# Ledger of designs, part 13: VH-VL binders against Uncharacterized protein B0403.3

Target 1, 247 residues: Uncharacterized protein B0403.3, of Caenorhabditis elegans (q11077)
Amino acid sequence: RRHFGDEYRINTPACDIVCEGQWKSEFHANFHKIYDTEYFEIPLDTAIVKNRANLKMFCSSTIQKYSCLRNECKIQRTPWSAEKHICVGHFDNFDRNINCLSLTDKYVQRECSNVCNSIKIEISQAEIDRMAEMDFSRQEKSEFVEQNKHCNVIACYQLCHEYIISKVCIDSAVAARSVVKSYYDSYLEREYTELNKDDQDELYSSFCRRVTPGQDENEFTANMTRYNNLTLDRMKNDIRSVFSILD

## First folded at step 4 (VH-VL)

Design a26 (framework fv_enfortumab)
Fold by ESMFold2-Fast, scan of step 4:
Formats: sequence, C-alpha cells, structure tokens
Structure a26 (fold): chain C 247 residues (1-247), chain A 120 residues (1-120), chain B 107 residues (1-107)
Amino acid sequence: as target 1 above (247 residues)
Amino acid sequence: EVQLVESGGGLVQPGGSLRLSCAASGFTFSSYSMNWVRQAPGKGLEWVSYISSSSSYIYYADSVKGRFTISRDNAKNSLSLQMNSLRDEDTAVYYCAREDYWGEPYFDYWGQGTTVTVSS
Amino acid sequence: DIQMTQSPSSVSASVGDRVTITCRASQGISSWLAWYQQKPGKAPKFLIYAASSLQSGVPSRFSGSGSGTDFTLTISSLQPEDFATYYCQQTNSFPYTFGGGTKVEIK
C-alpha cells in the first residue's frame, strides 16, 4: 500500500546516532578532544575535571544526550558509559573531589599519556604454549595480544592517575583515589563483559578483569592473574621512574 | 649476560651421525622456545627445527624430517640436535637461537655456531 | 611451505645512501616477519619484528614496512657498520622460512 504524506524516508541516520553525534560534536567543541570508537582518548580525561565549570559543562551536555535518547529515541535502558558514570551515576563524588582532581590535569594529559601510550606488549612463553595447546590460529594469537595491550593501557592510566593524586593532593588524596578507582573498576568491568560476552575461552577470562589479591580460580587463570600483577608492578615502577624528575 | 654456546660439530662421512649441543646461560632457559638454524658455506640461512619450552611441540624442516631429532634438558639448560644419516647437503654452520614473543615470534639471541662438514 | 623471495641479491652503496631491500612471501603472512643482519663470519643479529617494530638498541635509520605478502627494509642513511647481509624471515607458520639474503656492499 502506497504511503500518504512524507512517511517514507531514505538514508536518515538512526536516532541514537544523531544523539551521540550531537554529544561528540559538543565534546570536541568544548574540550578539543576526540571521542572515538566509543572511548575517550584518555580513559578518564582530566580536561573534564580541570575545574568545576568544565565538569558542569561536560555533564550538562551528557544529560542532554541521555534526554535525547529517552525522549526522542524512546530508549529507556542504556549500557554503561564513561560519561554516564561521571555525570549520572557519580556526579556528586567527582564534584566533591574537584579541587584534588583539578591538580592532576597537567600530569595526566602529558606524563601519563606518554608513559601509557608507549606500553610494550609482553606475552610469556607459558601463554604462547597455552595458545598452541588450544590450537589458536596466528590471527587469534595476534588478537589476544592486542586485547591484552588495550587492557594494560587502561590499567596503566589508572595507576598513573592514582600515583599523581598521592603526590599532589594532601587532605583529600584517599577520597579522590577512591573516586578514580571506582571509575576504572567500572570501565574495566565494561571491557571485560564486552570481550567475554560470547567467549568460553579461558584466555579471555583475564582480559580487563580486576582480580583481588588471593582470589582463587582454575590453575591457568590463577597463573594469568599472577602475571598481570607482575605487569602492574612493573608499570608502577615505570610510572615512578618518569615522575622522579618532578620530585 | 645471555649466552648460547654450540658444540659437537666436526667432520663426518656420509651416512654418519653427530650430536650437537647448545649450552644456555644468563636467562630462564625453561621459559623459552628454541630453534636450530643452519647456513651452508656461502649460502643463506635455513631453519632446521623448533622445540617449545615444554617440549610438547616440535617441528622440523622437510629436508631433515626423519633424520634429525631435537631435544632439550631444562634442568641442565641444554638444547640438543641428534643428526643421523648425514648427507653432503647437511654441511653447514649450525646455530642455536632463542625464540621470544613480543606480539609476534622472533629470534633475539643466537649462538656463535658450530661447523658440521659431511665429506667422503 | 611459504617461500620467501628477497631482492636484490646484492647492492653497492655509499655511506649516506638510502638502501631499500624487498621481501615477498608466496602467501599472506600478515605482519609475521622479522629482519636480521649478519656480518661476515658472525652469527645473525635481530633487527626488526612484526614487519615494522624496531628492536631496542637498533639505530633509528633502520625501518621496516609492509603487510600481507610484500615487505621492505630501509636504511635511511647507510653507515660503515651497516656492511652486512640482511635476511627476512616469516614466522607465520611452520616450517619457518628465510629469504635468500641481500648483501649490502659499501663502495
């Protein structure tokens, strides 16, 4: 049956893409930063928390995005996002710690970015042997290495940001570190769930997962957790080395 | 620091046998895959054999399959290559090489080589 | 088996020259390619992995590029110590195979 009026539309962007595009445009205009492949350039971009005005401006734009999704697109439930965590879930915590978080901006933008974007991929021979036992293709091995690098970059930024807080904040260091830790725990949990949503492979169980010390798993995942802890300790030492010039 | 030292080369008649050894030091030998690579006089490099850190995976070049056997002793930090039914074309300098993995495999350390001459 | 064809077999160059060496795989190997340098009478030395990743301590004048089947090693400004034979190696599948080598001769 023929349509009446202008009900037939071709090449119109999906409603959620329009809402997202408007938000990305505002983010770029306000902060001169890229939001690409559903991620900030820096996992917790400190330009957002450089001062209270920036935080309010960012969160005003973010609230407009989620209003657009709800009211115009009729989308009631949305997955976790960095901007939603900061502005909808935890605004009061970021606002309360803004004085401390603002002091970290220059270091995170320059020093942490340089350290964490130069992270080398390190895969143990035990992991190589395990991938061979599981009959991983060369492509699958390459993908595993790249995914592990991504999670390590995120972990590096968390360690670096918390280290800076410990150096530049005095009275609020513990509270500010807690805010940053909570953010990165949620970020890594999102990454973990996305990577392991359809995977039953043991190798993917360690991706982005924040495992507490002493947590027991099967032998392979326990060994992977030990290796990840060693990698985090190495990153911590690398971060300290970079910031020794500031001491 | 990291050292690989080959030994066991020599002059042998066609059809004879030799056992090459590679002594490793300066690193955790049991954590690395090892390779043998050879080079005939005035010719290029030819990969011979691979052994994983656990000895669970072993591979050979087609030219040596059935004649050469690679093995390792992690307690002694040593790699071996048993060469049987030697031919004139097996004449070469034999290198042991450590395989590392940094996203992709590569041979980061090589021994100085040991010379095998098969001649009648 | 994957065949690695390297060209040229030899090249004569002066100090300061740009030298380019090519390596072609008979089938796709993604970026699973390493480059080695061998000086006369010595064991090979590792230079580059993953087609383009330079090993720590290797001079920045060395660079690698390519993916799939076609790869290049470039020395941007040849130095006297660069007189050597260069080999590519695929590590995509067993058996591992090397190129035939390119001898760089200093004029």
Scores: ipSAE 0.000, ipTM 0.390, lowest interface PAE 19.9, mean pLDDT 79

Design a27 (framework fv_enfortumab)
Fold by ESMFold2-Fast, scan of step 4:
Structure a27 (fold): chain C 247 residues (1-247), chain A 123 residues (1-123), chain B 107 residues (1-107)
Amino acid sequence: as target 1 above (247 residues)
Amino acid sequence: EVQLVESGGGLVQPGGSLRLSCAASGFTFSSYSMNWVRQAPGKGLEWVSYISSSSSYIYYADSVKGRFTISRDNAKNSLSLQMNSLRDEDTAVYYCARESDYWGEPTSYFDYWGQGTTVTVSS
Amino acid sequence: DIQMTQSPSSVSASVGDRVTITCRASQGISSWLAWYQQKPGKAPKFLIYAASSLQSGVPSRFSGSGSGTDFTLTISSLQPEDFATYYCQQTNSFPYTFGGGTKVEIK
């Protein structure tokens, strides 16, 4: 009984996990990178737009993923994703602008990463102390500060990438910046929706909310406005320093 | 209603010192980078100095490095320029100017200027 | 340092004339270029930013253009109030630099 009845069963993962896993394996094979949204260092991985062959390779795998989800898993509606935006929603726009976007790859990977990661390091923990009058634990205050820093980092990468496009692409800069802006707008909207699950807009910066800063309504928003001005000041001057290196 | 008003200019001997001030009103001073620009009699515009909104970034024209110091007091909505070791060539009208930029566009520009304060360095 | 070379240094023109002022940067400055108008005894007035974007309230006869290192300010039909000195400015890198100015004077 034990000799003939004890069998190993193969656990079949959920269909969508299989489709996602195949796509991630292909991404790793083609780009030698691990795609993990929690560890995603750069909102738009410029290796994808480094040349037309990379874009086509990335989007071929992405189309297979969404075909797998629709045809094998019977999933017709999917949430926004970076790869879907690039390959399903806006492929023609990325393809038409590939010559310009390819020129930005080396700068975004190195210069923008350095500038935008420095913003996280330089921002003082004094902002946590200034929120002491809010009825939050130190850990909760730290988490809100880090969440707002995350939105600020995304905004920094958007600004840096668009400025580099303007520096290296003369005639096509407007069109290429529009493609990048559209991507970052959608990316940040997704990030903010995931961060602000309890609908606490007053705890999040204008960068997270993608709105023009309004009049200050309470002490936290006043402190966030001060924090945003300091961050904006750093982004502006650090990105300008990147421009001095390009030409 | 944006207004910038310079003060502190005057006649000074070579080697002397002056402190210029710029009083800002009608906008959130702490959100803008500020600049000093000068113009010698009958000559063109010369950029003098920049200070970021937080005072973290400060830059000077080569002609004034080591002699001039830019500073700001955001609580008092004021910009200052301390001018030491003044020379005849520093004779000019000094303007303070607010710097603006646009997100996603590679640009900065001086959208508002004060009326200027006159500095005369003569023996 | 980025040198801004502005030409001509002066131009004599009549009302209704097309006036073209050029500004050349010694290095690429993208669209980090602004144009200013200065009337005698007055502070400069901002006209154009990002090389070609006209400030609200500035007459449409003013236009800016440019690519890389070469920039142009054009007044399509000169009016009496346009007699002034015009300056270009780069803000791409520090130190910020202005062109030498172009004085547009009545012929």
Scores: ipSAE 0.005, ipTM 0.506, lowest interface PAE 10.7, mean pLDDT 80

Design a28 (framework fv_enfortumab)
Fold by ESMFold2-Fast, scan of step 4:
Structure a28 (fold): chain C 247 residues (1-247), chain A 123 residues (1-123), chain B 107 residues (1-107)
Amino acid sequence: as target 1 above (247 residues)
Amino acid sequence: EVQLVESGGGLVQPGGSLRLSCAASGFTFSSYSMNWVRQAPGKGLEWVSYISSSSSYIYYADSVKGRFTISRDNAKNSLSLQMNSLRDEDTAVYYCARESDYWFGEPTYFDYWGQGTTVTVSS
Amino acid sequence: DIQMTQSPSSVSASVGDRVTITCRASQGISSWLAWYQQKPGKAPKFLIYAASSLQSGVPSRFSGSGSGTDFTLTISSLQPEDFATYYCQQTNSFPYTFGGGTKVEIK
């Protein structure tokens, strides 16, 4: 269970369940996929950007959902969501880049899923030592490892999708990468923000943190930076290896 | 002016012990990770051990694990290496080295080195 | 362990020559590579960090390049004070490892 989806539910009227249910039914009907946990099956479901018709169909349903929330439920502000980012905040950017993004569907659905689900995610010795210092229970250590894995999988998909764009989208690669990067940055930022709500979660959100304050000159931050660099390099090498045919 | 001065080297018989020290000055010692590096006569550099700024994280080369113990005293600006069960292969010049303190994912390196202290393990 | 392989083990060169030294990591280390210079009887001095960043005070004739597994140190025009042994080092993972060294000696 993703923390962001649970937080959204707890703070909204029961009316939102009806709006969400209608949207989920339309998503299933149109894409033959289950929207299980408030998120897509992969961080950015490329079936949505497979062609312009799919994007318009998905966003038509998403606009109806947010109209339902505003008009029926009287909800003015909603937290970040993948469908809202794509359809409400950035529809024009996705639409302008659809020719490029459509070329990535074949690779992201198959190859990125295989790479990112198989990537060896190492927790650093610093994190292990920090868990010991914090007197973490076995359950808490397991939860920390799971959150680390979740953020690294999202980062892997971002790198993989941007790499594919750079190989298949010669004319518009820069613009299309910016669209995808913006989506993943927002996704990770929201994950970080939700995990950090109780302040105790700062350690738990460390792997979702893409930029650290320069004034935070402690040993934990230094070790996390080393771990992140090693993980990022391994992800880039694995992606290049799998997609060598695109070189 | 950063300065690292090693001491404690000498001649010792196989199976013996020595304690090396490194005196640091010219910087905030408690803010930097420290390393020991050795070099056998006519051979290359070999990393021996690492200790973090707080002593929370310590690592050793496989060749010395279980025999050598790295430690530091931040109040006295000193780094130590306790060497037990010494072998002929431990004969080397031992260097104390400071590891750079770079944030934001910048790679680290050994920015300052001491002059070295000689350890000879022989009958 | 990450193995660091340097080549050549030694090179004989004259003042003014261009010298290139290579360093290969057995695993990806990104840019977590430093180069050191050691003169006989002296402690090593660091030259380059992050694979390509030249330390303040080191002459511009020294340059580094590479990322991942393959790295090079280049001296564009060898000077008398450059005759020394050069070492690469990775700090990407423990144990830290050095290359075997490359001795740059007078021809």
Scores: ipSAE 0.000, ipTM 0.400, lowest interface PAE 18.0, mean pLDDT 78

Design a29 (framework fv_enfortumab)
Fold by ESMFold2-Fast, scan of step 4:
Structure a29 (fold): chain C 247 residues (1-247), chain A 120 residues (1-120), chain B 107 residues (1-107)
Amino acid sequence: as target 1 above (247 residues)
Amino acid sequence: EVQLVESGGGLVQPGGSLRLSCAASGFTFSSYYMNWVRQAPGKGLEWVSYISSSSSYIYYADSVKGRFTISRDNAKNSLSLQMNSLRDEDTAVYYCAREGYWGESYFDYWGQGTTVTVSS
Amino acid sequence: DIQMTQSPSSVSASVGDRVTITCRASQGISSWLAWYQQKPGKAPKFLIYAASSLQSGVPSRFSGSGSGTDFTLTISSLQPEDFATYYCQQTNSFPYTFGGGTKVEIK
């Protein structure tokens, strides 16, 4: 699945597209980059957290976008988005931790991107048995695998970014780690919400439920706790291994 | 250890029938999609048929549709291919193959094959 | 139907050589491509899935690359046991189709 992007764009009124187009144009003018929603959201874009001036510039533009949506388009409720999370929901937390986040950006772009795009992603025999029992079609299995890969990559970036913070930002590590975790938690919660709207929640793997807030309570996911914890531990070891080799 | 063993091949005259069987062991047969693939003497591989784990989805190559019937018995860990109205062009080694569950398709285990010869 | 074209149909090589086999799909198949090795008189053996993912137990000298319509199988340093016929297969849609095969022969 291409996230919620395709559904959002197809179902969004023309007015919303105009507001977003203006925002994207302003992003390009300010950062000399083409906004790429797909790549911007994961990993967290380092251009906007490079320094406080960039964060404020990005968020000024983003507040204008949401003002446009509310006042011009009469849209009272908007879906979750990376820019909204950073600028409307949690600006104070990003601003307070900007010095720490700016120190980590080079490692996220190099080391985290390298390890997280190279992790081995497997599906347990229990998940295979479940898909067989439910007689998943080829298309449903493909969607399940893609959602599972996506959750694994997101979890890896979250863990890697938190690991870097712990190494670089000694005195502010706890607070900065919380900011990063909250971002990816909200992203995954949105992914689940969109999938559930289409009555396709069975395509969300036990690993996805383990790393998504509030989704690890069903019996099947509970029974997979040990397996999913081993997956996370392997991921943490891969991350540590990359940084151990750097010197 | 995963094993697939085909049987039921032989010499048959044009218009005749044969039933191929594949005995599976070493894995939970009922959880896997199964396929038949054939190879004519000196030629390449040709996919023949697919069956889902519960038999809800079944597909055939156009060359065999209406003449061949794939089936499975999960209680007996067996896959079958009923071949009717056989033609000279059906002469081949027939392999059963297990399909992986990773959403991106592949045949991770194959049997050793059973030979079908259609000739007078 | 999706047609799979392999090139070359045969290649003569020596132990230690780098061998490259190409597979082209008549339409886009994303990464839904697998590679198989078949030795004379034997059943095919699975090597690679998802265009580039190596099956456990397959030597690291084998690698796959590509997406969409153009795919490549590479053997970085040919060993005596690698002389065989190699097949690509698309599983993007039914009917599943195989390439014509590439025979890797001793020079």
Scores: ipSAE 0.000, ipTM 0.419, lowest interface PAE 17.7, mean pLDDT 83

Design a30 (from e3 with heavy chain S100T D101G T107S F109M Y111V; framework fv_enfortumab)
Fold by ESMFold2-Fast, scan of step 4:
Structure a30 (fold): chain C 247 residues (1-247), chain A 122 residues (1-122), chain B 107 residues (1-107)
Amino acid sequence: as target 1 above (247 residues)
Amino acid sequence: EVQLVESGGGLVQPGGSLRLSCAASGFTFSSYSMNWVRQAPGKGLEWVSYISSSSSYIYYADSVKGRFTISRDNAKNSLSLQMNSLRDEDTAVYYCARETGYWGEPSYMDVWGQGTTVTVSS
Amino acid sequence: DIQMTQSPSSVSASVGDRVTITCRASQGISSWLAWYQQKPGKAPKFLIYAASSLQSGVPSRFSGSGSGTDFTLTISSLQPEDFATYYCQQTNSFPYTFGGGTKVEIK
């Protein structure tokens, strides 16, 4: 007779999950898009900067999320996130350049997606040898390739968005490109940090890896940089070809 | 000192072939796209060909497409233009030019060689 | 192909004059336009990129303006060393194209 007298239990979700869930719900309601695993489908979703109203609406929800984390969850330190960068760290810069950034939405959603979603990863012999040395399974090799592809796609979108800015934003192009560059630099730094947490940085694309002058590089990382420069040259010319004549 | 020096020009008969070279010094040649630009006697500038830093992308003016071939050797800091099936209209001074510009900014040709003269005549 | 039309083909001017050269693209090229100066018997020299950005070391009397299809190069007070032929060039799309040139001659 367990059907009679059964009690319902209420599961209280973790505080940060509630704050995040509220933000994701608002994002879906306002932009008709889903934000999955802390990533936008396009690294800088141009719907956010399509006009000043969209930027303010997006950032209102984002400020509410971080207020929720601070006041309800007592979380003072949060990792980098795309929405935090746009709204908490750099809102004035995005707002000041909104007229220029709004002009890019027309192109980024279609043309950049077409160019950047077809990128092929070229794996060097050094990377193959390293994976063999580390006894990678078939699944681990597949995951490595997909992670490197992810970094290259992000880099491609950065190049594509900056190129569009230079085509459509004559007087403000330098300032607007600086805003976009800062965003993508932070995005790629986060990707590199997340992927490198298990000390596997030697296997990741230089597009995710932050390379500074004077940093110690072995022959393997230098070889990866060479392959990434070839990919970079290809991306640049593919982008130029698609956007050679705008309007 | 950043410098480009062209060579290989000369007198050639119609239908003949000629190979131009451009030697680069004073900069990291492998980091720059390169162009060939020509100028017929008493006429204006005419763009001829482009090659990207890695040689992955190559473009030609319609007037030379199928007859001219641009190439580069980054290890030797050199750019080449192989010219086949030459015509009277190809008579010009040929310049090699370095293309520069930050990505996302309009590109431009900031360094030019002194030119090499090609004369196509019987 | 994008056609670049320069006008005038020649202009006669005196030292101290304001000289204006125009360049028109057959299609929109945004600001992807450069200006070059060529003196007789010499290779071209880069002056201006992005339609209006002056190269370091080029005198401030040179200025560029315009966007889209209509562009202008202005020399506010012509000096003896400015007598040359000036060319505009679009780098928006391949094939790259130059204007026909404008010869600035001594009056």
Scores: ipSAE 0.011, ipTM 0.560, lowest interface PAE 9.1, mean pLDDT 82

